VH-VL binders against Methylated protein MJ0556. Designs and how they scored, part 25

Target 1, 173 residues: Methylated protein MJ0556, of Methanocaldococcus jannaschii (q57976)
Amino acid sequence: SKFVKLHLVRTLNKYKELQKIRVKDVMISGDVIITTPEKTIKEIFDEMIKHNISGMPVVDDRGVMIGFITLREIRKYMTSHPYLNVGEVMLKNPPYTTADEDIITAFEKMIESNKKLDQLPVINTKYPEKILGKLEGIIFMEDIIKLLYENIIKELKTLVSFYNHNTEIKIKY
Key: E = the ipSAE of ESMFold2; O = the ipSAE of OpenDDE; V2 = 0.75 times the mean of E and O plus 0.25 times the DockQ between their complexes.

## First folded at step 10 (VH-VL; framework fv_ecleralimab)

Design p3 (from g6 with light chain Y91D; at its last fold request DockQ between E and O 0.65; V2 from the best seeds 0.00; counts 0 for: pae E 4.4 > 2)
Fold by OpenDDE, fold request of step 13:
Structure p3 (fold): chain C 173 residues (1-173), chain A 122 residues (1-122), chain B 107 residues (1-107)
Amino acid sequence: as target 1 above (173 residues)
Amino acid sequence: EVQLVESGGGLVKPGGSLRLSCAASGFTFSDAYMHWVRQAPGKGLEWVGHIKSKDEGGTTDYAAPVKGRFTISRDDSKNTLYLQMNSLKTEDTAVYYCTRGYWGEYGDFDYWGQGTLVTVSS
Amino acid sequence: SYELTQPLSVSVALGQTARITCSGDNIGDKYVHWYQQKPGQAPVLVIYQDSERPSGIPERFSGSNSGNTATLTISRAQAGDEADYYCQAWDSSTDVVFGGGTKLTVL
């Protein structure tokens, strides 16, 4: 639920060390597999299967992202309309992040999306409020979660250590 | 092929009004950010204003010198951009270009018309 | 108000490299676009977003932007490159802004 999501984000924001982790530290950088709106659903499906990916940015002739297409949406239309254009199915004005954005914010963007996105395109732009730049990577929710888990555990251990050093009663962990 | 053709320029007296038109073709006009840019004789380029696509809210913005006097509008059904110029001043004398913008005011102008001359003189 | 400053004129010999600068406060934080305008013609986009080249524009044209200066570089200058060149950017205080233009003469 929305409330659970907000609670999670609030909880994560309590850990200052997590706020120091940037998208660029977690994202997969390099050549992003992209598509264009003129491609067919069938073509994109084959591409996604071939590369074992669940989503692709849709870009214009300059390589600027104008949409995002997920494997879920592709599958939805694949049987009935295999020759439908990607531009007709893609998520318009898709959420995105930048390399310098903190991972909690990126995570929040993912969970706030009603489209159940498990990834965000990383855009290299001088104007973070606009998708005016090149795709420089993809950040996956799975990777964020893994990193968050590791850091939270680390913080917890630190807290336990602190407690044990300052109290008579020791916590077992 | 993208084409932009301006029309409506001419001679007008100070305080007068003039309406420029820009006929667009070769692209989906309704999706496009459109701009007006002017150039006084022997001078440089000056941004006049823009209008966003309907999907982007269809909002407009103007340069300070023309704000309150000029109005940009569009008719997507006719693939036409307009510039209504009221309370014209001598300093408004210029060739007025219709341009297609990439990503509104933040981006570049990738296509230009040949321009139409507006002369404001007593 | 935000202003972009260009030299009034630049000269280059045939086959040599011309550099046209566009100066502005923290212009490196902005995207700068460049236009070529020949006499009696409309401007033509030659560089967008600092260093990107539109289709049809020769590779001889390149752009860079850092600090307070953006630069349009024209290598192996040809007679046909003689024109006025304008830089353009956006600023929240002035919206779209053009430089004053630079006249490039090919000798």
Scores: ipSAE 0.800, ipTM 0.903, lowest interface PAE 0.7, mean pLDDT 93
Fold by ESMFold2, look of step 10:
Structure p3 (fold): chain C 173 residues (1-173), chain A 122 residues (1-122), chain B 107 residues (1-107)
Amino acid sequence: as target 1 above (173 residues)
Amino acid sequence: EVQLVESGGGLVKPGGSLRLSCAASGFTFSDAYMHWVRQAPGKGLEWVGHIKSKDEGGTTDYAAPVKGRFTISRDDSKNTLYLQMNSLKTEDTAVYYCTRGYWGEYGDFDYWGQGTLVTVSS
Amino acid sequence: SYELTQPLSVSVALGQTARITCSGDNIGDKYVHWYQQKPGQAPVLVIYQDSERPSGIPERFSGSNSGNTATLTISRAQAGDEADYYCQAWDSSTDVVFGGGTKLTVL
């Protein structure tokens, strides 16, 4: 019908608008909670629990990201070796994104990871096979999901309103 | 405190061989890419080659002028980098520096030894 | 093979700003590092990744890199800044590449 064709076009247009949003527009760029390779996994576990976070960039004395550590790595060793240092167990080549990348591509990187990543470090690098640059920020899956939700809800409300307006049977949204 | 100390330089005739050593301390040597850079008297810096960290396979690469004649190796148990130089030519005369690649193969070279002089002359 | 070109020499009056260039095809797409070398000494890293300054290097050292030219800038030049300066990059065809070096003279 004309209605359903209109909403297919509008859904495509909403997806196109989401593709225009860049990582830099959504990321956290100041006061990122970070750690260093010399810290113990026990210390980092306590820090993650305290701040209700599941991952931390690992930086060196230049402030350059050299790895990433999550609760997955910590839980693997927490019972048997709680005083291993972060540098021994961290992900040395974690997935990452850039400030100019669109949020849909960043989201796809998160969901394709077998590491259960709910966040990506944001770096600026000229050599994309390695992390060569300082940490610019962190983008969280939660913030991308909120944008997807806002766009989906707006379209769904329109569809429900159309169904309720054009039928004798009403649907509660 | 990071230190790199080269040794083994000296006089050698063309066609001869020489082995350089670089003793490293103050960092986790096995995690580092190590490089050799040379400087002919009165000339600029020239990259010789590198060896990757153990975690990345410990493989080597060389500049074209030395490929096939020079061999880089490492002994992580002794924190020592080596350069075996064979079939030496007069154009190999230089101060040879041991240096660490902060970004692996790309440089930057954040720590350097004092250098050891190799003179190839009849 | 990828080449980096530097002027052979640069002169600067004491207290003035010196600029040392490093030219290469699309060098702005590469990270450029800079080294200072004084007579009889090993090189010392003074700028890494185009514009970053290692700990212990004075703020009057700075760097930039765009297009075909990277530049090391030394403001308020001092007599102790007299040295040879080398730029360094990496290229897939050549691996590590150094510029030919620039002798900085403080007048």
Scores: ipSAE 0.453, ipTM 0.767, lowest interface PAE 2.0, mean pLDDT 88
ESMFold2 (binder alone), look of step 10: mean pLDDT 93; pTM 0.948
OpenDDE, look of step 10: ipSAE 0.624; ipTM 0.860
ESMFold2, look of step 12: ipSAE 0.265; ipTM 0.709
ESMFold2 (binder alone), look of step 12: mean pLDDT 93; pTM 0.946
OpenDDE, look of step 12: ipSAE 0.622; ipTM 0.859
ESMFold2, fold request of step 13: ipSAE 0.197, 0.262, 0.118; ipTM 0.707, 0.724, 0.675
ESMFold2 (binder alone), fold request of step 13: mean pLDDT 94, 94, 94; pTM 0.959, 0.957, 0.957
OpenDDE, fold request of step 13: ipSAE 0.780, 0.794; ipTM 0.897, 0.898

Design p4 (from g6 with heavy chain K52S K54S; at its last look DockQ between E and O 0.04; V2 from the best seeds 0.00; counts 0 for: pae E 9.2 > 2, placed apart)
Fold by ESMFold2, look of step 10:
Structure p4 (fold): chain C 173 residues (1-173), chain A 122 residues (1-122), chain B 107 residues (1-107)
Amino acid sequence: as target 1 above (173 residues)
Amino acid sequence: EVQLVESGGGLVKPGGSLRLSCAASGFTFSDAYMHWVRQAPGKGLEWVGHISSSDEGGTTDYAAPVKGRFTISRDDSKNTLYLQMNSLKTEDTAVYYCTRGYWGEYGDFDYWGQGTLVTVSS
Amino acid sequence: SYELTQPLSVSVALGQTARITCSGDNIGDKYVHWYQQKPGQAPVLVIYQDSERPSGIPERFSGSNSGNTATLTISRAQAGDEADYYCQAWYSSTDVVFGGGTKLTVL
């Protein structure tokens, strides 16, 4: 129908607009909660609970991200070795994004990684293909999902409601 | 295409001085950490020192054998890295490479020049 | 004063897998980089940050690093892989350490 085709085109146009949104437009760049390699996993576990976060960039004195640590790594050792240093358990080559990358690509990195991260560090690399660079911010999956919901999922629900209203067979979701 | 071209090598007597240059192209030179690495004939690679990017203050660090004798500088307007070598010793005889890295303490050396030979001999 | 120890030479049959080791105190805590150098040529970066390949390096080059040993692995060795290989890491802001080098011979 004309209505279905119009909403499909509208949905595609909104997806195209989302591809223009950059990580820097969504990321948190101030007050990023970070840690250092010499902290103990017990200390950062307490800090993660306090701030209700599941991961932290690991940085050096210059603000260069040298690793990333999540609750997954901490819980692996927390019961048996709570005083291991962050540097001993951190991810040395974590997934990352850059400020100029689009949020769709960043979202795909979060869900396709074997670590299944709910956040990505945003780094400035001086040389492409390097994982080490200065930390510029952090982008959360929840903020991307909110944009997807408001721009895409609402439109798809409208299409499903229209389909269900105009057919004998209803689609459930 | 990143290119690094060293020049200024040659024969010098012990106690003498020599200045090497490295002409850079194909990247934003002022953002780069630049290093010197040397290789004595038939021997392995040895780091000499580096200079940080201009936004990091252009700070230098040196390997112990050359500290106090060698000075690294950069001229970002000419895309050129320099190595001033003073009080040269016979053990400084080597091919000197300029190479590009970043931020110093964790970096690789991703592009290398072809090197310039410095011979320190009586 | 830090040292990275590599075997002086490694031989591999054509088409087989070569492994070149780099041993050092707590090297698993460091980022290890690997360079290939053919006679009369400048070194070329082949692996960085333990296991990452620069653009243009064949997938048959791989790396690992844990404990006191980093390893460069070259699968399906070709005649063109015959070269000297160096590992490198930072132990401090002034201690950039290269291994002594390994001559890889493809038989």
Scores: ipSAE 0.009, ipTM 0.625, lowest interface PAE 9.2, mean pLDDT 85
Fold by OpenDDE, look of step 10:
Structure p4 (fold): chain C 173 residues (1-173), chain A 122 residues (1-122), chain B 107 residues (1-107)
Amino acid sequence: as target 1 above (173 residues)
Amino acid sequence: EVQLVESGGGLVKPGGSLRLSCAASGFTFSDAYMHWVRQAPGKGLEWVGHISSSDEGGTTDYAAPVKGRFTISRDDSKNTLYLQMNSLKTEDTAVYYCTRGYWGEYGDFDYWGQGTLVTVSS
Amino acid sequence: SYELTQPLSVSVALGQTARITCSGDNIGDKYVHWYQQKPGQAPVLVIYQDSERPSGIPERFSGSNSGNTATLTISRAQAGDEADYYCQAWYSSTDVVFGGGTKLTVL
């Protein structure tokens, strides 16, 4: 079908265009809510609630990210040990991205981390394979998903709709 | 206050062995990358090797001139870094510094000990 | 093997600006750190990650790194700045590398 072929090509092209979008184009830069390792998980919990966030980069005295603390990790200890230090509970080797990384790769890092992260810290580093640079932003999965939806999922919906009208097998969505 | 104190230096004959120690305090030693750096008399700084934190597997690496002869180890329960030097050569004569690596093996050395002198001479 | 090249010596008049260079292939792609060493003393970190100053280091000390050259700049040189200065970087093939050191003389 010409229709299917056209929309398939469009989908592929849109995907390629998404691969050109860099993290720096989508991330929140500058005013990132951060914490330090010496704070208690109780304090951080209250802060997360206050700001309605589910995770925070942990930075040292140089402003370099040394970990990432999530609400999920806090929940494990909050009831029994509310005064544990963030440094004891944080992810010490969290996944991260860089400003020049494409958003698809960043998204893949989120879903492959097995940490159920909905955000990634953006690190400014000369060594992208290592955590050495400073935190410069944070990118949210939701923002990437929105882009995926607007560009890819909508095309798929169109294809599914066409398919349902022209084939015996019905696909529900 | 961060403090690093080297010990164990002295005079040794070529082919001999010596073990240096570095006592660390003022920080969580077990989390730190530690390095040895040496300086021959009147010469520049030369990296000897490093050891990662136990959480990172305590992996070690060495400079080519000392590889196979020197061994770096750590005892976190004693907050002590070690350098075992075997098959010593005259060119190993130097002040040996222990230093803390900031943010892994590829970072800077933010704290240094005062060093201990090792003299290899016949 | 990667090498970092520094001038053997640099002289600066009191109150003037000293510049110490550290050259290496594509060193601008690496973080360069700088150490000060006075006679009979251990080295002291004065610049890390090209241009960052540790706590306690005067603002007179600054660093830059681009292309094939990193530079330590000491403005308003003081007598107490007379020392040896070493640049340092990390390379995957050779691990930690130091420059040969530069003796800074304050005139």
Scores: ipSAE 0.603, ipTM 0.852, lowest interface PAE 1.0, mean pLDDT 92
ESMFold2 (binder alone), look of step 10: mean pLDDT 92; pTM 0.946

Design p5 (at its last look DockQ between E and O 0.79; V2 from the best seeds 0.00; counts 0 for: pae E 3.1 > 2)
Fold by OpenDDE, look of step 10:
Structure p5 (fold): chain C 173 residues (1-173), chain A 123 residues (1-123), chain B 107 residues (1-107)
Amino acid sequence: as target 1 above (173 residues)
Amino acid sequence: EVQLVESGGGLVKPGGSLRLSCAASGFTFSDAYMHWVRQAPGKGLEWVGHIKSKDEGGTTDYAAPVKGRFTISRDDSKNTLYLQMNSLKTEDTAVYYCTRGYYWGEYGDFDYWGQGTLVTVSS
Amino acid sequence: SYELTQPLSVSVALGQTARITCSGDNIGDKYVHWYQQKPGQAPVLVIYQDSERPSGIPERFSGSNSGNTATLTISRAQAGDEADYYCQAWYSSTDVVFGGGTKLTVL
């Protein structure tokens, strides 16, 4: 079918285009809400509630990320040990991305981390394998998903619709 | 305040052994990458080796000139870094510095240094 | 073996700007750190990651790194800046290299 061919090619092209989108094009930069390891989880909990966020990069005095604390982790200890330091509860060696990484790769990192993160810190470093540079932003999974939806999922929906009209077997999505 | 205090330096004959200690305070020692750096009299700085934190496996590496002869270890319960030096050579004569590596270890800087302890290897 | 090359000595007049270079192959791709050492004292970190200053280090100290050369710049040189300066970089996880050191004299 010419229709199917066309939309397949379009989908492929759109995917390739998404691979050209860099994290720096999508991330939030400049004013990321961060915390430090010496703060208590109670304090951080209050901040998360205040700002309606579920995670926060933990940085040292150089502004370098040394961990990531999530509401999930806080919840585990909040009732019994509300005055634990963030440094004791945070995820050590958290997943991260860089500004020049493509958003698909960043998305994959979030999915594969098994940490159930909906955001990924963006680190400025000469060594992508090490967290040596400063935190320069954060990218949200939701923003990537929106791009995926607008570019890929919509094309797939069109294809599925066409397929369902031309075949006896209905595809559910 | 971060402090590093080396001790154990002294005079030793070639082929002899010496153990240096570095007492650390003012930071969570167990999380730190630690290094030894030495400086021969009137010469420049030379990296000797490092030991990673326990969380990073506590692994060690050494500069080629000391590999096989020197051993770095740590006792986190005592906040102490050690350098066991065996089969000492005259060229090992130097002030030995204990230094803390930046948190992520490799490719980082040495942000704090002790005052050093002098090791003299002479017949 | 890897090597970082520094000039043996640099002289600067009081109040003027001193520049100390550290040369190495593709050093611009690495983080370069700088240490100050005064006679009889331990080294002190003055610049890390090419251009960052530790707390307590004056703004007169700055660093840059590009191509094959890293540079430590000391503006408005003071008598107290007279010292040996060492650049340092990692060539691998197990290969830490210091430059030969530069003696800075303030005239």
Scores: ipSAE 0.617, ipTM 0.861, lowest interface PAE 1.1, mean pLDDT 92
Fold by ESMFold2, look of step 10:
Structure p5 (fold): chain C 173 residues (1-173), chain A 123 residues (1-123), chain B 107 residues (1-107)
Amino acid sequence: as target 1 above (173 residues)
Amino acid sequence: EVQLVESGGGLVKPGGSLRLSCAASGFTFSDAYMHWVRQAPGKGLEWVGHIKSKDEGGTTDYAAPVKGRFTISRDDSKNTLYLQMNSLKTEDTAVYYCTRGYYWGEYGDFDYWGQGTLVTVSS
Amino acid sequence: SYELTQPLSVSVALGQTARITCSGDNIGDKYVHWYQQKPGQAPVLVIYQDSERPSGIPERFSGSNSGNTATLTISRAQAGDEADYYCQAWYSSTDVVFGGGTKLTVL
């Protein structure tokens, strides 16, 4: 069918365009909500609830990212040790991305980590295997998913609806 | 306030041994990479070696001139860094500084330094 | 065996700009850190990660790093800037290299 072939070509072209989108085009770069290693996990839990976020970069006095803390880590200790410092609980080798990385690779980092993160810190470093750089922003999985939906999934749903309609008609013949 | 205080320097004959200590305070010692840097009289700075943080396994690396002769260790319960120097040579004569590596990296700067302790290796 | 080459000395007139170079193969791919050392004292970090200033270091200290050369720049030189200056970089996880040092003389 011409309709199906046309939409497959459109889907492939939209995927090619999606591959050109970089983290810097989607990330939040201003007023990122951060924490420091000296704060308690109870304080950070309250702040996460207040701002409706599930994770925070942990930054030192130089503004350099030294860790990442999520609700997952906080819940592990909230009942027994609610006044532990962030530095004692944080992920010290968190996954991260860079501003020039494509959003598909960033998305893969989120889903392939054993922590299943819904966000990644965006850092600037000459040694990408180490946390020795400034925090530039944060990218959220939900913003990537919106782009995937508008460019790929929405188009595929149109194709499935077309196939289901044509299959239903043929079966009813 | 971060402080590093070296001790144990002195006069030693070639072939002898000496152990240096560095008392640390004002930071979480077990999280830090710790380094020894030396400076021969009237000369420049030379990296001697380091010991990684507890979380990184506490492993050590050394500059080529001291490898096999010097051993770096740490006691996190005492916030103390050690340098064991064996088979000392006259070329090892220097002021030895204890310095803190920036967290999270072998590739960082050295942000705090002790006052240094003088080791003289002479017949 | 990696080397970072610095001039042995640099002279600058009071109030003028001093530039101290640190040369090494592809040093622009490394983070370069700079230390000031006054006679009888321990080194003090003045620039980290090529161009960043630690707390308490005046803005007249700046740094750059590209290609084969990193440069420490001291604008509006003061008598108190007279010291030895060392660059430092990591060339591998086991190779920490200091430059030979530069004596800055403020005239």
Scores: ipSAE 0.327, ipTM 0.724, lowest interface PAE 3.1, mean pLDDT 87
ESMFold2 (binder alone), look of step 10: mean pLDDT 92; pTM 0.941

Design p6 (from g6 with heavy chain Y106W; at its last look DockQ between E and O 0.74; V2 from the best seeds 0.00; counts 0 for: pae E 2.1 > 2)
Fold by OpenDDE, look of step 10:
Structure p6 (fold): chain C 173 residues (1-173), chain A 122 residues (1-122), chain B 107 residues (1-107)
Amino acid sequence: as target 1 above (173 residues)
Amino acid sequence: EVQLVESGGGLVKPGGSLRLSCAASGFTFSDAYMHWVRQAPGKGLEWVGHIKSKDEGGTTDYAAPVKGRFTISRDDSKNTLYLQMNSLKTEDTAVYYCTRGYWGEWGDFDYWGQGTLVTVSS
Amino acid sequence: SYELTQPLSVSVALGQTARITCSGDNIGDKYVHWYQQKPGQAPVLVIYQDSERPSGIPERFSGSNSGNTATLTISRAQAGDEADYYCQAWYSSTDVVFGGGTKLTVL
């Protein structure tokens, strides 16, 4: 079908275009809520609730990210040990991205980390393979998903709709 | 206050051995990347080697001139860094500094000891 | 082998600006750190990650790194700035490398 072929090509092209979108184009820059390792998880919990966020980077005295603390980790200890330091609970080797990384790769890092992250810290580093550099932003999974939806999923819906009308096999969505 | 204090330097004959120690205080030693850097009299700084933290595998690496002859180790329970020097050569004569690395081998050396002199001479 | 090249010596008049260069292939792609060493003393970190100053280091000290050259800049030079300065970077194949050092003389 010419229709199917066209929409497949469109989907592929849209995907390729998404691969051209860099983290820096989607991330939130500047005012990233951060914490330090000496704070208590109770304090951080209150901060997360106040700002309605589920995680924040942990930085050292140089402003370099040394970890990432999530609400999930806090939940593990909040009841029994509310005064634990963030440094004791944080992810010490968190996934991260850079400004120039494409958003698909960043998204894959989120889902492959098995940490159930909905956000990824963006660091400025000359060594992308190493955690060395300052925090420059944060990218949210939701923002990436929105792009995926607008560009890929909608196209797929169109294809499915066409398929349902032209074949005996019906796919519900 | 971070403090690094080297010891064990002295006079040794070529082919001899010497063990240097570096006592660390003022920080969590077990988390630190540690390096040895030496400086021959009237010469520049030369990296000798490093040892990573236990959490990073505690692995070591060495500069080519000392590889196979020098061994870096650490005792975290004693907050002490070691440099075992075997098969010493005259060109190994230098002040040896222990230094703390910030974020591993690619980082900077933010704290240095005062150094200990090793003289290799016949 | 990777090498970092520094001038052997640099002279600066009191109150003027000194610039010490550190050259290496694509050194701009690496973080360069700078150390000050006075006679009979251990090195002191004065610049890390190209342009960052440790606590206690005067604002007169600054750093930049691009292309094949990193530069340590010392503005409003003081007599106490007279020292040897070393640049340092990391190479995956040769590990940590220091420049040859530059003697800064304050006139």
Scores: ipSAE 0.611, ipTM 0.855, lowest interface PAE 1.1, mean pLDDT 92
Fold by ESMFold2, look of step 10:
Parts: C-alpha cells; sequence; structure tokens
Structure p6 (fold): chain C 173 residues (1-173), chain A 122 residues (1-122), chain B 107 residues (1-107)
C-alpha cells in the first residue's frame, strides 16, 4: 500500500540521518564534573550530592581519563571506609566513546554494558582500542533516547497503528 | 616525586654478563610498565624492552637486537626493575636508562633515571 | 624495523623560532613524543601526543604532526634550549622507534 511504502521510506531515511549524528553533536562539553584518584570517596559523595549527579569521570594531571566512579561503587565502602581514595574503588576500564562515533553505536555500548551505565565518557585518542585519552565530554543515554523517540519510534508507532486499524492482525510495539 | 635510579653498570668482556638494577620511588611501582632505553656513546636513543604491570601478568617484550640475550624482571616488593644482560657484544656498549611508560605502552616515557654506563670491550 | 628521520643539526638565532622535523611514513597516524637531552643528562619529555606539553614545559615549545612529518617548534629560542632533540613513536607493541636526534644550536 502507498501509505505503508511512504512511511517505510520515511522511517528508513530518518534512520539513515540518525546514523549520521555524531557523539559530539549530542554530548555535554564544558562544566563536566570530574574527580581525581587522590580524593576520598567521602569528598566525592558530598560533591555528587551537591551537584545532583550519580557518576564522575576520574582524570589525571594531564586531563586524561583513567577511570569512572559512580554512587554504586561508593555505596560499597561509604559506611566502613569513607576515606578510601577514588583510585582504589573506581572502574578502571569503563566503556567509552569518541566524538566522531555515531550515537547508535554509543547507545549500543551503553545497553550492552554489564556495568549499568547511563552515560559514556567521550575520549580523544588515536588508539581507541589500546589507550584512553583526554576527556572531551560526556554523553547521556537520556539524550540519545529522546532522538530515537523523535525520529524512529513515533514513525513506527504510526505504521503499527495504521496496520492494526486496517487489518485483523495486531502488532505489539 | 617520581625517582628512578639505575645501578650495576661497568666494564665487561664480550660474551660476558651483567645485571642492572633500577630503584623506583614516588609511584605505585606494581601498576607501572617499566622500560629500558639505551644510548651508545655519541649516538641516539634505542628502546631495549619492557615489562608489564603486575595486573597485566608481568610479561616482557624486547627489541630484536637483544631478544634472547637480555631478560627484564621486576621485584614489586622492592620496587626494583632488573635487566639481566647475557652474551654481551661490543655493540651493547651504552648508557642504560630505566624509564616509565605513561600509558604503559603506546605512549611517551615520562620519567627517566640518570643512566648507568655499560662498556663491553676486550 | 622502521625509521624516523631527523636532520642532524638545526641552528637558530637567539629569540628566533626553531623547527625540528621527524619524518616517517604515515607518522600522522601515530602519536609522536619529543625529548630534550642536554650533555651528560637523561632525556626530558617536552612534548607528548604530538602537541601536548607536560607541566613545567614553557608554552614556547609546541608540536604538530600530520601526513609524513611531525615537527617540534621552539619559539623565542633561548640559550638554555641548546640540546639534542629526539622524536619517538610506537609502530607496534614491540617496535618503539626513536629518531636519530637533532642537535639544536642557539647562536
Amino acid sequence: as target 1 above (173 residues)
Amino acid sequence: EVQLVESGGGLVKPGGSLRLSCAASGFTFSDAYMHWVRQAPGKGLEWVGHIKSKDEGGTTDYAAPVKGRFTISRDDSKNTLYLQMNSLKTEDTAVYYCTRGYWGEWGDFDYWGQGTLVTVSS
Amino acid sequence: SYELTQPLSVSVALGQTARITCSGDNIGDKYVHWYQQKPGQAPVLVIYQDSERPSGIPERFSGSNSGNTATLTISRAQAGDEADYYCQAWYSSTDVVFGGGTKLTVL
């Protein structure tokens, strides 16, 4: 049917355009709240509460990301060892992305992580499979989900609604 | 403050052996990849090899000219890096530097010792 | 087994700009690091990752890397900049290459 063909072409075109959106177009750069490995988990817990955030990139004196720490990691030790250093409890090999990577690949990294991350640090490096680099920003799953909804999910729901309205067969979406 | 201090250099005949040491301080030694770099008199710098951190299994890699003759080891309890040099050749005459890889590997060498001179001469 | 080619020597007048090149096939795809070495001393890192300065290195030291050439630039050259300079890159996990070195003379 003409309606179905038109909306499938629109959906495909929107998916192709979504694949062209780069992490740098969606990421937050500037004012990213960071920490260092020498701070105590008590200090960064207080900072997380102050800024209403649940995770922080850990950088060294060159601005290079060396880890990532969340409230999940802090909670394990806060009662018994609030003086532990961030470097002792941080995630040392967190998932990451680069500014030129597409947002679909970044989203897949978030979803496929066993570490329950809702954000990825954005790293500048020539050797993305071997070394971490300078922190350029952070990209949040929420911002990618908004783009997916606006560009793909709304279109697919329209197609399913049309199909269900005009057929005896229903498609769950 | 990061400090690296080499020792054990000296005069040795071709075919002989020598063991160099590098005492490290000011950083968590067991987390670091440690490297040896040498410099023949009046010549440039040449990478000799490295040993990986404890967490990466402490394995070693060597430059082709020294592979099979030199052995890098570490004692994390003493914060000390070693270079065992066997079957020495006159071409091995150099100042030997202990240095730290910032990234471990694939990066720069951010701190260097003062060097220790090894002379291989009949 | 790869080579990084540097000029043997470069001269610069006091207060002028010196440029020291490091040539290699597709070196722009690699991070290049630069070391300064004065007589009787160990090398000192002056530029890492093509263009970054370690803490304590003056802003007059800068670097670039593209195509087949990396360049160390020393602006407003001072007498204390007189030294040998080496570039360095990794070609594999077991192939660490230094350039042959460049003697910088400040006139």
Scores: ipSAE 0.437, ipTM 0.757, lowest interface PAE 2.1, mean pLDDT 88
ESMFold2 (binder alone), look of step 10: mean pLDDT 94; pTM 0.957

